# VH-VL binders against Intron-encoded DNA endonuclease ai2b (ai2b), part 31

Target 1, 262 residues: Intron-encoded DNA endonuclease ai2b (ai2b), of Dictyostelium discoideum (Social amoeba) (o21044)
Amino acid sequence: MRIQIEKDQLGWVAGLLDSCGNIMFSKTHVSGNIEIKLKLTDYECLENMKTKYGGAVKVSRTGTRYRLNHSEGLKKLLEDINGQIRIPVRVKKVKEVCEKNNIEIKYPDKELSLDTAWLSGFFDGVGSIVINQTTLENKKQLVLTFNQKNNQILIKIQRIVGGNFYINTNTQSGKYKYALYFTSKEEILQLYEYFKKYPSRAYKNKRIGLIPQYYELQTLMTSIHDNQLQETLWKKFMIQWDYKEIDEIQSGEILKQKGVIR
Below, E stands for the ipSAE of ESMFold2; O stands for the ipSAE of OpenDDE; V2 stands for 0.75 times the mean of E and O plus 0.25 times the DockQ between their complexes.

## First folded at step 18 (VH-VL; framework fv_iratumumab)

Design r4 (from q5 with heavy chain H53R; at its last look DockQ between E and O 0.77; V2 from the best seeds 0.00; counts 0 for: pae E 3.9 > 2)
Fold by OpenDDE, look of step 18:
Structure r4 (fold): chain C 262 residues (1-262), chain A 123 residues (1-123), chain B 107 residues (1-107)
Amino acid sequence: as target 1 above (262 residues)
Amino acid sequence: QVQLQQWGAGLLKPSETLSLTCAVYGGSFSGYYWSWIRQPPGKGLEWIGDIYRSGSTYYNPSLKSRVTISVDTSKNQFSLKLNSVTAADTAVYYCAREVDILTGSDTYAFDIWGQGSLVTVSS
Amino acid sequence: DIQMTQSPTSLSASVGDRVTITCRASQGISSYLTWYQQKPEKAPKSLIYYASSLQSGVPSRFSGSGSGTDFTLTISSLQPEDFATYYCQQYDSYPYTFGQGTRLEIK
């Protein structure tokens, strides 16, 4: 489902750009070119961008890409995100693009907070929500994670929402060194409340919506002594969690049906 | 022009608590992180921690267990407390403004420093 | 923590000389590096930020270069007032860390 980017949700664009956006210049695009790459399942994020700013979305089996380089759309996007970019290297690039487009750069004037959609956009770019099974107690643990190459922005996030840090050692791509993760029910529910106001626009939003049900199920499980019943209930939940549509999306079938790809 | 002035006790005995305060004059307290940095005599610089106006703090892990940084927004001041001091804590302590993206500048460094406070720990 | 290693620890030079100081990070820090100058009994002064950007008011004889792990501070023509200790500092990740310093002395 496409979620329209409203005025109070513009922070999401900034957060997304901060998390996984690239700004580049070339001979053909002297005014700047914005590129955002996401997983294939999150193509709707980019469709939302296209709807608002124009540009082009490319979908492949390996991922989805959004590009924006025409003047009108670029200026509009810059105006929307101006003053909301949080990562220094990104701020520098945004400044360069603003200068090329005769836009005065603005900087954030307050600490990162939960009063804007920035964190939502950031999460959509570099966040994950999964359920891990512990080996010892066969417990199912909900985990939310933010990933980054450096820890500075993650620490600033931690100051606001909490969480724990670990260093990623088994990254397939080596892209992210640091991770801020959440396992506490209190912290996760706080994030859930935030996402209610500033929804994720990625596919993972479906899982976010299941967070309350997860905890309800966990509570219920403590009162059930029938293992078979417990397994049945868990399986039922996981069917919702795993989203069988993911495989179809990855195969491109759903995207074809939606007219995203031919 | 923005100036930082700092004050506090300069001579301590082991196990006492170091206490320093830094006041911001001529500029906004908001929009910046504020850091404490120390320098042992004849040695390099060590970042202690920082604080934002909201009270959000981050401490160097090497000192986290003993450090507390606080802020008084009504006075545009922030303070450093270091518990259980030893001779190893003898240093000149600086407060500094940490320039971040909140500053409206491209600079991301410690651009304004206090005059420094020598703290000597001796028995 | 990210360790910053400066080279050399000390350097003797004459007025007019070209001076180069290097700083190496234990891991990639992009361009999030600042160079400071510190004179005796004074607080450090920022010279170069973001690896190569000259701080306002700093003479053009100072320049910075590098990205990733290796960085260089260059003084093209040393002036009498440039004799001091210089520090690099990374702000890529918490905790912020400094190099051990380079003492620049008059020959």
Scores: ipSAE 0.248, ipTM 0.718, lowest interface PAE 2.3, mean pLDDT 88
Fold by ESMFold2, look of step 18:
Structure r4 (fold): chain C 262 residues (1-262), chain A 123 residues (1-123), chain B 107 residues (1-107)
Amino acid sequence: as target 1 above (262 residues)
Amino acid sequence: QVQLQQWGAGLLKPSETLSLTCAVYGGSFSGYYWSWIRQPPGKGLEWIGDIYRSGSTYYNPSLKSRVTISVDTSKNQFSLKLNSVTAADTAVYYCAREVDILTGSDTYAFDIWGQGSLVTVSS
Amino acid sequence: DIQMTQSPTSLSASVGDRVTITCRASQGISSYLTWYQQKPEKAPKSLIYYASSLQSGVPSRFSGSGSGTDFTLTISSLQPEDFATYYCQQYDSYPYTFGQGTRLEIK
């Protein structure tokens, strides 16, 4: 989703970088090189980064990748995110690239809050929103999740928005071990209100927009006794919900027509 | 120089409530997380939990049902209560300043500690 | 909870010796490890953070190394003031956990 990054939304860039940004150095790029990898369907999300900072977006079989090498765009990005990076390994890298660009590193001066776009950017990198089928044929559960390899930042998020932890004790090396998840209507609607103010720029934004319709349909189901009608109404909704599949097909074709993928 | 001074508790009987207070002198209270850590005699350290100036807390799951940490920002103080103590709760209790990137640092440490309070729970 | 195991539990050494203390985590903690020094009846003091970064004011004879699960604290030339108990502490995940300690005693 192509949504301009306004000045009051710069926290989104910091949150995205915190979640999945990679900062590298080489003899060709002594000032630094920033890379962000997302799913293939998120090409438009990375196009927002390209529009604001320059650089390049590449789409391949492994996903969508944004790279920023040139000094002027890099300095602009660093100034925009300065003081908003919250993940320790990322802070170390940002400090190093700031030093190489003669920028004084700043740190957050307030605890994490819902008054910035940081959480929205973080969600776009490591978050998910899905509908699970329960053991009952027509019973569904809406789940919103943040994933991480450790629980440090997830605990800080939980302090402000609640949620429950899932710990995957059988996770193979390199997989997310921790998830902060939300299944309560009240919790998810509170997050919906946050995302109205600080929108997701990933494919997930379409699903976020369907949250009120999901709960309206769930309420309607309490008055329907015809299983065939229930199935029909859920099938109609799920066609909209599976935007990722439809959007992925369209994005791949559109990207090829624009010469972004080969 | 920033200093943490702690007081309260001492000799307790089983089932009583442990209560300790820590005050911050010579520095800013805001911008940091504040922790309680305990050390049984001759043993290692156990993190109890922390608090931010907003009142937000996280507690060690092993103690969560019995622990309360609170803050009084007007006095630059934070407090520990531990309910229903037993002999297993006998330890030196420390308050400490917790530093990480969410408090204006690129590191993590308990960088400043209180003097410690020995709490003994009788049999 | 992430268990932190130190070795050795205690050791004896002389002024001028090089000593090495190890710490092993029960699961990967990247480099999210801090080393502390504690003298009798005193609170711990931070020495090294992020596995290898020296705290301000700590003598350069202290160094740290490692990542993942295996970490090492090294004192290159012991001084009289270095006889103490040393603890590692992980901050990868809550709850934060400490190693059981290594007592460094004068020979």
Scores: ipSAE 0.375, ipTM 0.727, lowest interface PAE 3.9, mean pLDDT 85
ESMFold2 (binder alone), look of step 18: mean pLDDT 90; pTM 0.926

Design r5 (from q5 with heavy chain S35N; at its last look DockQ between E and O 0.66; V2 from the best seeds 0.00; counts 0 for: pae E 4.7 > 2)
Fold by OpenDDE, look of step 18:
Structure r5 (fold): chain C 262 residues (1-262), chain A 123 residues (1-123), chain B 107 residues (1-107)
Amino acid sequence: as target 1 above (262 residues)
Amino acid sequence: QVQLQQWGAGLLKPSETLSLTCAVYGGSFSGYYWNWIRQPPGKGLEWIGDIYHSGSTYYNPSLKSRVTISVDTSKNQFSLKLNSVTAADTAVYYCAREVDILTGSDTYAFDIWGQGSLVTVSS
Amino acid sequence: DIQMTQSPTSLSASVGDRVTITCRASQGISSYLTWYQQKPEKAPKSLIYYASSLQSGVPSRFSGSGSGTDFTLTISSLQPEDFATYYCQQYDSYPYTFGQGTRLEIK
């Protein structure tokens, strides 16, 4: 389901760009080229971008990519995200593109906060939401995570939403060294409230929507002494959580049905 | 021109609490990270921690358990407290301004420093 | 923590000499590196930020280069006022860390 990017949601574009955007210049694209890469399941994020700014979305077995390099769309995007970019190296690149397109660069006028969709966009780029099983008590733990190569932006996020830090040691690609993770019910529910106003536009939004049900189920489980019933209820929840559509999306079947790929 | 001025007790006994204050003159308090850095005599520099103008802090893990940084925006001041000092805490302490993107500056480093405060811990 | 290693720890040079100081980070820090000059009993002064950007008011004889893990501060022609201790500092990740310093002395 495509979510329209409203005027008050433009921060999402900035957050997405900050998290996983790449700005490049070449002989063929002297005015700049913006590229965003996401997982296949999150192709709708890029479709939303295409709908708003134009450009091209490519879907492959390894992921999805958005490119924007035509002048009209690029200028429009720059105008929308101007003043909302938070990562210094990204700001520098945006400044360069703005200059090439005769746009005056703007800087944020206030610290990072939960009053814009920036965090939502950022989360869609580098965030995850999973349920881990603990080894000791067979407890199911909901975890939200933000990943980054550097910890500065994560610390800025931590300052406003909390969370804990750990160093990723088992990264397949070594892409992310630091992670800000949330396991506290209070903090996660705070994030949930934020996402209600500034929704994730990635596939993970479905799981975000299940956060209240997760906690309700956890509470209910404490009152149930029948293990079989507990397992049944958990399985039922996990069917919703795991989204059977993920496999179909990855196989390309749903994408074909939606006309994303042929 | 922007200036930072520091003050506080320079001589402490072990187990006492170090207390320093830094005041900002001639510039905006908002849009910057305000840092504390120390330098033991004849040694290098160690970052202690920072506070954003909103009051959010981050401390060096090596000192986190003993450090408190606070801000008084009404006075354009921020302070450092270091508990349970030992001889190892003897150093010149500097306050410094770190620019943020909010300022519109391309400099993301410590661009303004206080004059430094020598704190000696001796029994 | 990110360790910053400067080389050399100390060096002697004469006025007019070309001087090079290196700084190595234990991990990639992009260009988030600042060079400071510190004179005795004075606070450090920023010379170069973002690895290669000259701070306002700093003479053009100072230059910085590098990205990732290896960085260099160069003084093209040493002046009498340049004898001091120099520090590199990364601000890529918390906690911020400094090199151990390079003392530049008169030969």
Scores: ipSAE 0.271, ipTM 0.721, lowest interface PAE 2.6, mean pLDDT 89
Fold by ESMFold2, look of step 18:
Structure r5 (fold): chain C 262 residues (1-262), chain A 123 residues (1-123), chain B 107 residues (1-107)
Amino acid sequence: as target 1 above (262 residues)
Amino acid sequence: QVQLQQWGAGLLKPSETLSLTCAVYGGSFSGYYWNWIRQPPGKGLEWIGDIYHSGSTYYNPSLKSRVTISVDTSKNQFSLKLNSVTAADTAVYYCAREVDILTGSDTYAFDIWGQGSLVTVSS
Amino acid sequence: DIQMTQSPTSLSASVGDRVTITCRASQGISSYLTWYQQKPEKAPKSLIYYASSLQSGVPSRFSGSGSGTDFTLTISSLQPEDFATYYCQQYDSYPYTFGQGTRLEIK
């Protein structure tokens, strides 16, 4: 994870805020308060936000949370993301905060661009990358996904990078109904090239880095006719891929480091 | 003030292709989604699809297999083609400008409409 | 697709009446709803956007309310020029969808 957010990467902050940021007003923070909640393994990501804008990062067994409420840091963040916020509920809130801080609001072009880090930040909040089993034993399928409650922004993403829609009919209240997903090698490698230029700053970046190795292994499997060897090679790859084990280990170390557990 | 003028199509036979053109006057063509919407006689409105000045489109899934929307940015025009028409495609067809509410509180979904074009598909 | 259901489908009223038209979405659409007025042989005209915001040049007797799935258009004191068909439209998700319309007629 990078310890600094450089000028050409400021779109990442806007994308993250669009995906999972909350903007609030209270009697204590009449000019605005920004909050971002992520998984505990994404703690370093939020510490980078703290380094750049100030504010506070708190960790617990349930996750990690960034809050920014002081005037100077808030103004700097608003200026950095101005003209890049796209999600309607966030745009409305950012407009209100900008007015309270005497910042003239700017709006992005309606069409998305791959020449910004916005999509990478958005992916870090609502995206996933997983390997599913197909109908055949020891056959795998790499799937990259963006999730949302409505399809507005997903359509804009599809216009520039393709992908297919999945509509989740079993969604409980508050869960994502729409997903834009990618299974094609061509589409996923196009996104991989984008992530090389605009890296994910979440734990997911470890999986993104394994995408070339996944396809190298898939190609190798076409020349291997021994099912036991195939299984062994996939098992070794999946140890690197399995974020559950890494996530739990890193979470434990973070909790110890922050004094939440002994 | 922006105005939309539309022309084309009229009386069609089944299986023909519907073609309509919409021209944009008095404003910017770039930076907006341009839409087609239809209204069967005595019935409600149905969204057909949109296009951006880049040429990128999104179509109503119910019509996607038959619809093509295109732009001519040099003329500030966009067009609709609907293949293999039937009597069910008889409607008044409108072009409309989509204004993104993200640009301000005075913004709404379709703020400027063309005059409408009646397309009749014979039985 | 998000289904938009208007009630009533037609309504008779007199000048001066308070008129209420409702619109129900098949799933939550937040406040992403626009009300249109359409007179015979003319294109629709927007009245209310974002569920409750009055369009410029629209008389203050028009108002909108609601969020989520249930929305209301109100005309506080009906005028002769208000006899028309009214449509709601959601813009929360593609495809954009309209209600079936409410025809408001003179009693």
Scores: ipSAE 0.323, ipTM 0.711, lowest interface PAE 4.7, mean pLDDT 85
ESMFold2 (binder alone), look of step 18: mean pLDDT 90; pTM 0.926

Design r6 (from q5 with heavy chain V99I T107V; at its last look DockQ between E and O 0.72; V2 from the best seeds 0.00; counts 0 for: pae O 5.1 > 2)
Fold by ESMFold2, look of step 18:
Structure r6 (fold): chain C 262 residues (1-262), chain A 123 residues (1-123), chain B 107 residues (1-107)
Amino acid sequence: as target 1 above (262 residues)
Amino acid sequence: QVQLQQWGAGLLKPSETLSLTCAVYGGSFSGYYWSWIRQPPGKGLEWIGDIYHSGSTYYNPSLKSRVTISVDTSKNQFSLKLNSVTAADTAVYYCAREIDILTGSDVYAFDIWGQGSLVTVSS
Amino acid sequence: DIQMTQSPTSLSASVGDRVTITCRASQGISSYLTWYQQKPEKAPKSLIYYASSLQSGVPSRFSGSGSGTDFTLTISSLQPEDFATYYCQQYDSYPYTFGQGTRLEIK
């Protein structure tokens, strides 16, 4: 259990729900049912939600899923996130579930704030951080991205932290038409300072922790003209950065522990 | 009841700067986005941009290089400047309140409009 | 930018007629669409928000439908005060964009 959900981090729950939460109603759960799906490697943060609110966590080869349908836990979660939900279709759903649970809906200020964990939770659902290989020599580019199907919330993020837009015209990517991306060292370091105060709870937090080392190495490369030394230093860094093999091993161990595979 | 009243520029020459002000009466200025929208004679509507009471703005990319929207929260006012005007900028200009469900309203986009200001740019 | 295309651009009708105006978006906008009515020399007035929800104070003869890219405004029994120009507007993404308008005239 690495990170518990403390009182000052409740915005993270709201941001995660905004990014990838589902609020549903059924004949058996007329007061509401909340579902959050994440990658298998993020299993522990959903277990922490289960500890705080109740509900269930399911695990499979395709990922992990948190569900909350108990009236008492649902009310507690709604009270904790009240006044922090920002995505319009999600606000509409939260309004419905609050009404069914006799909770007066509250609305956040329309301007985003970096004094809450909301952006960190939102990043965990729809964000990414990668290193692209450029075509110019052995140069690399660090890219941090927020993805969305429309640009409403992305513009609100841009108003406070900057960034540039990319519009995805590729139909295979269909889920996210818009991306707000950051390549500027100044902008990424501003976000790094935010994440120090409000950490990502996703596995991508390991990459966030390496951001200072990335820029330190990039600066060092300006002084190094030996191609073999450059390649050696980047290879050592990329071992830490590339958590794919560690992710696969940890996923296999989680699946064995939960009895999904032998 | 909330009302918007606007005033400013009427007849301009090419290359001059359009300047309009909108005042908000009978309601809260804080907590809303405030927009400028224009309508050329006999044509449709074009959204110019908006501003929040904090001063944060977003402008239509088609006009971004020429437009400035500003706010004076002490007077419950916001304003539009459009630089280097041409005849193509001739239009009725409206201020409007931008609404979404985050303000406790189910009305999306623009629920309250100013009376409109005709701005004519001579040839 | 999301292009909003209205059809027809103008329409002649009589009092009591059922009128249908269509709006098409160049990409999916879910239900993030508002219909406006504008009379000469006046600011637009919102009628329908979220594609189908009636604005307070708007007569029930107005209705809206649609989701995704295709939307319809319907006036079930046209009244003399309904002769105006009608605009759709998307608020799914910035910049907000409007249709070209549909002018509804007395036959």
Scores: ipSAE 0.376, ipTM 0.727, lowest interface PAE 3.9, mean pLDDT 85
Fold by OpenDDE, look of step 18:
Structure r6 (fold): chain C 262 residues (1-262), chain A 123 residues (1-123), chain B 107 residues (1-107)
Amino acid sequence: as target 1 above (262 residues)
Amino acid sequence: QVQLQQWGAGLLKPSETLSLTCAVYGGSFSGYYWSWIRQPPGKGLEWIGDIYHSGSTYYNPSLKSRVTISVDTSKNQFSLKLNSVTAADTAVYYCAREIDILTGSDVYAFDIWGQGSLVTVSS
Amino acid sequence: DIQMTQSPTSLSASVGDRVTITCRASQGISSYLTWYQQKPEKAPKSLIYYASSLQSGVPSRFSGSGSGTDFTLTISSLQPEDFATYYCQQYDSYPYTFGQGTRLEIK
């Protein structure tokens, strides 16, 4: 489902840009070109961008890409995100684009908070929500993670929402060195409350919506002594969690059906 | 122009608590991270920690257990407390404005510094 | 923590000389590096930020280069006022860390 980007949700655009956006200049795009790349399953994020600002969305088997370089849309986007970008290198690029488009740059004057959709956008760009199975106790552990190349922005997030830090050693791409992860029920539920107000616009939002059910199920299972019943209930939950639609999305069938690709 | 002025006790005995304050003049206190940095005599610089104007802090792990940084937004001041000092804590302590978000100036690190405060720990 | 190693620890040079100071990070820090100049009994002064960007008001004889792990500060023609201690500092990740410093002395 497409979620319209409302005025109070503009922080999401800034967060998304901060997390996975690229700003570049070329001979053909002297005013600037904004590019955002996401997983194929998260194409709706980019569709939301296109709906609001125009531009183009490209879908492939390897991912989805949004590009915005026409003047009208670019100016509109810049105006919306101005003053909300948090990563220094990104702020610098935004400043350059603003200058090229005769827009006065604005800088954040408030600490990162849960009062804007920035964290939601950031999460959609570099976040994950998964359930891990522990080997020793056969426990199912819900984990939310923010990934980043450096730890500065993650530390700032931690200051607000908590979480724990670890260094990623097994990154296939080497893209992210640091991760801020959440396993505490209290912290995760706090994030859930945040996402209720500032929803994720990525496919992972479906899992976010299942967070309360996860904890309810965990509680329920403590009172169930029948292992078969426990397994059945868990399987039922995981069917919802795993989203069989992911395979269909990846195959392009759902995207064709939705008219995203031909 | 923005200026930082700092003050506090310069002579301490071991086990006492170091206390320094830094005041910001001529500029906005809000929107910035503010850091404490120290330099032992004849040695290099060590970052102690920082605080946002709202009070959010991060401390160097090497000093975390003994350090407290606080802020008073009504006075445009932030303070450093270091507990259980030893001779190893003898240093010139600096407050500085930290820039990790552009604020209209092309600065990405420490651009404004206090005058420094020599703190000597001796029995 | 990210360790910053400067080379050399001390350097003697004459006015007019070309001077080069290097800084190596224990891990990649992109371009998040600042060079400082510190004179006796004074606070450090920022010279170069983001590895190669000249701070406002700093003479053009100062330049910075490098990315990732290896960085260089260059003074093209040393002036009398340039004799001081120089520090590199990374702000890629907490905790922020400094090099041990390079003392530039008059020969």
Scores: ipSAE 0.028, ipTM 0.589, lowest interface PAE 5.1, mean pLDDT 87
ESMFold2 (binder alone), look of step 18: mean pLDDT 90; pTM 0.924

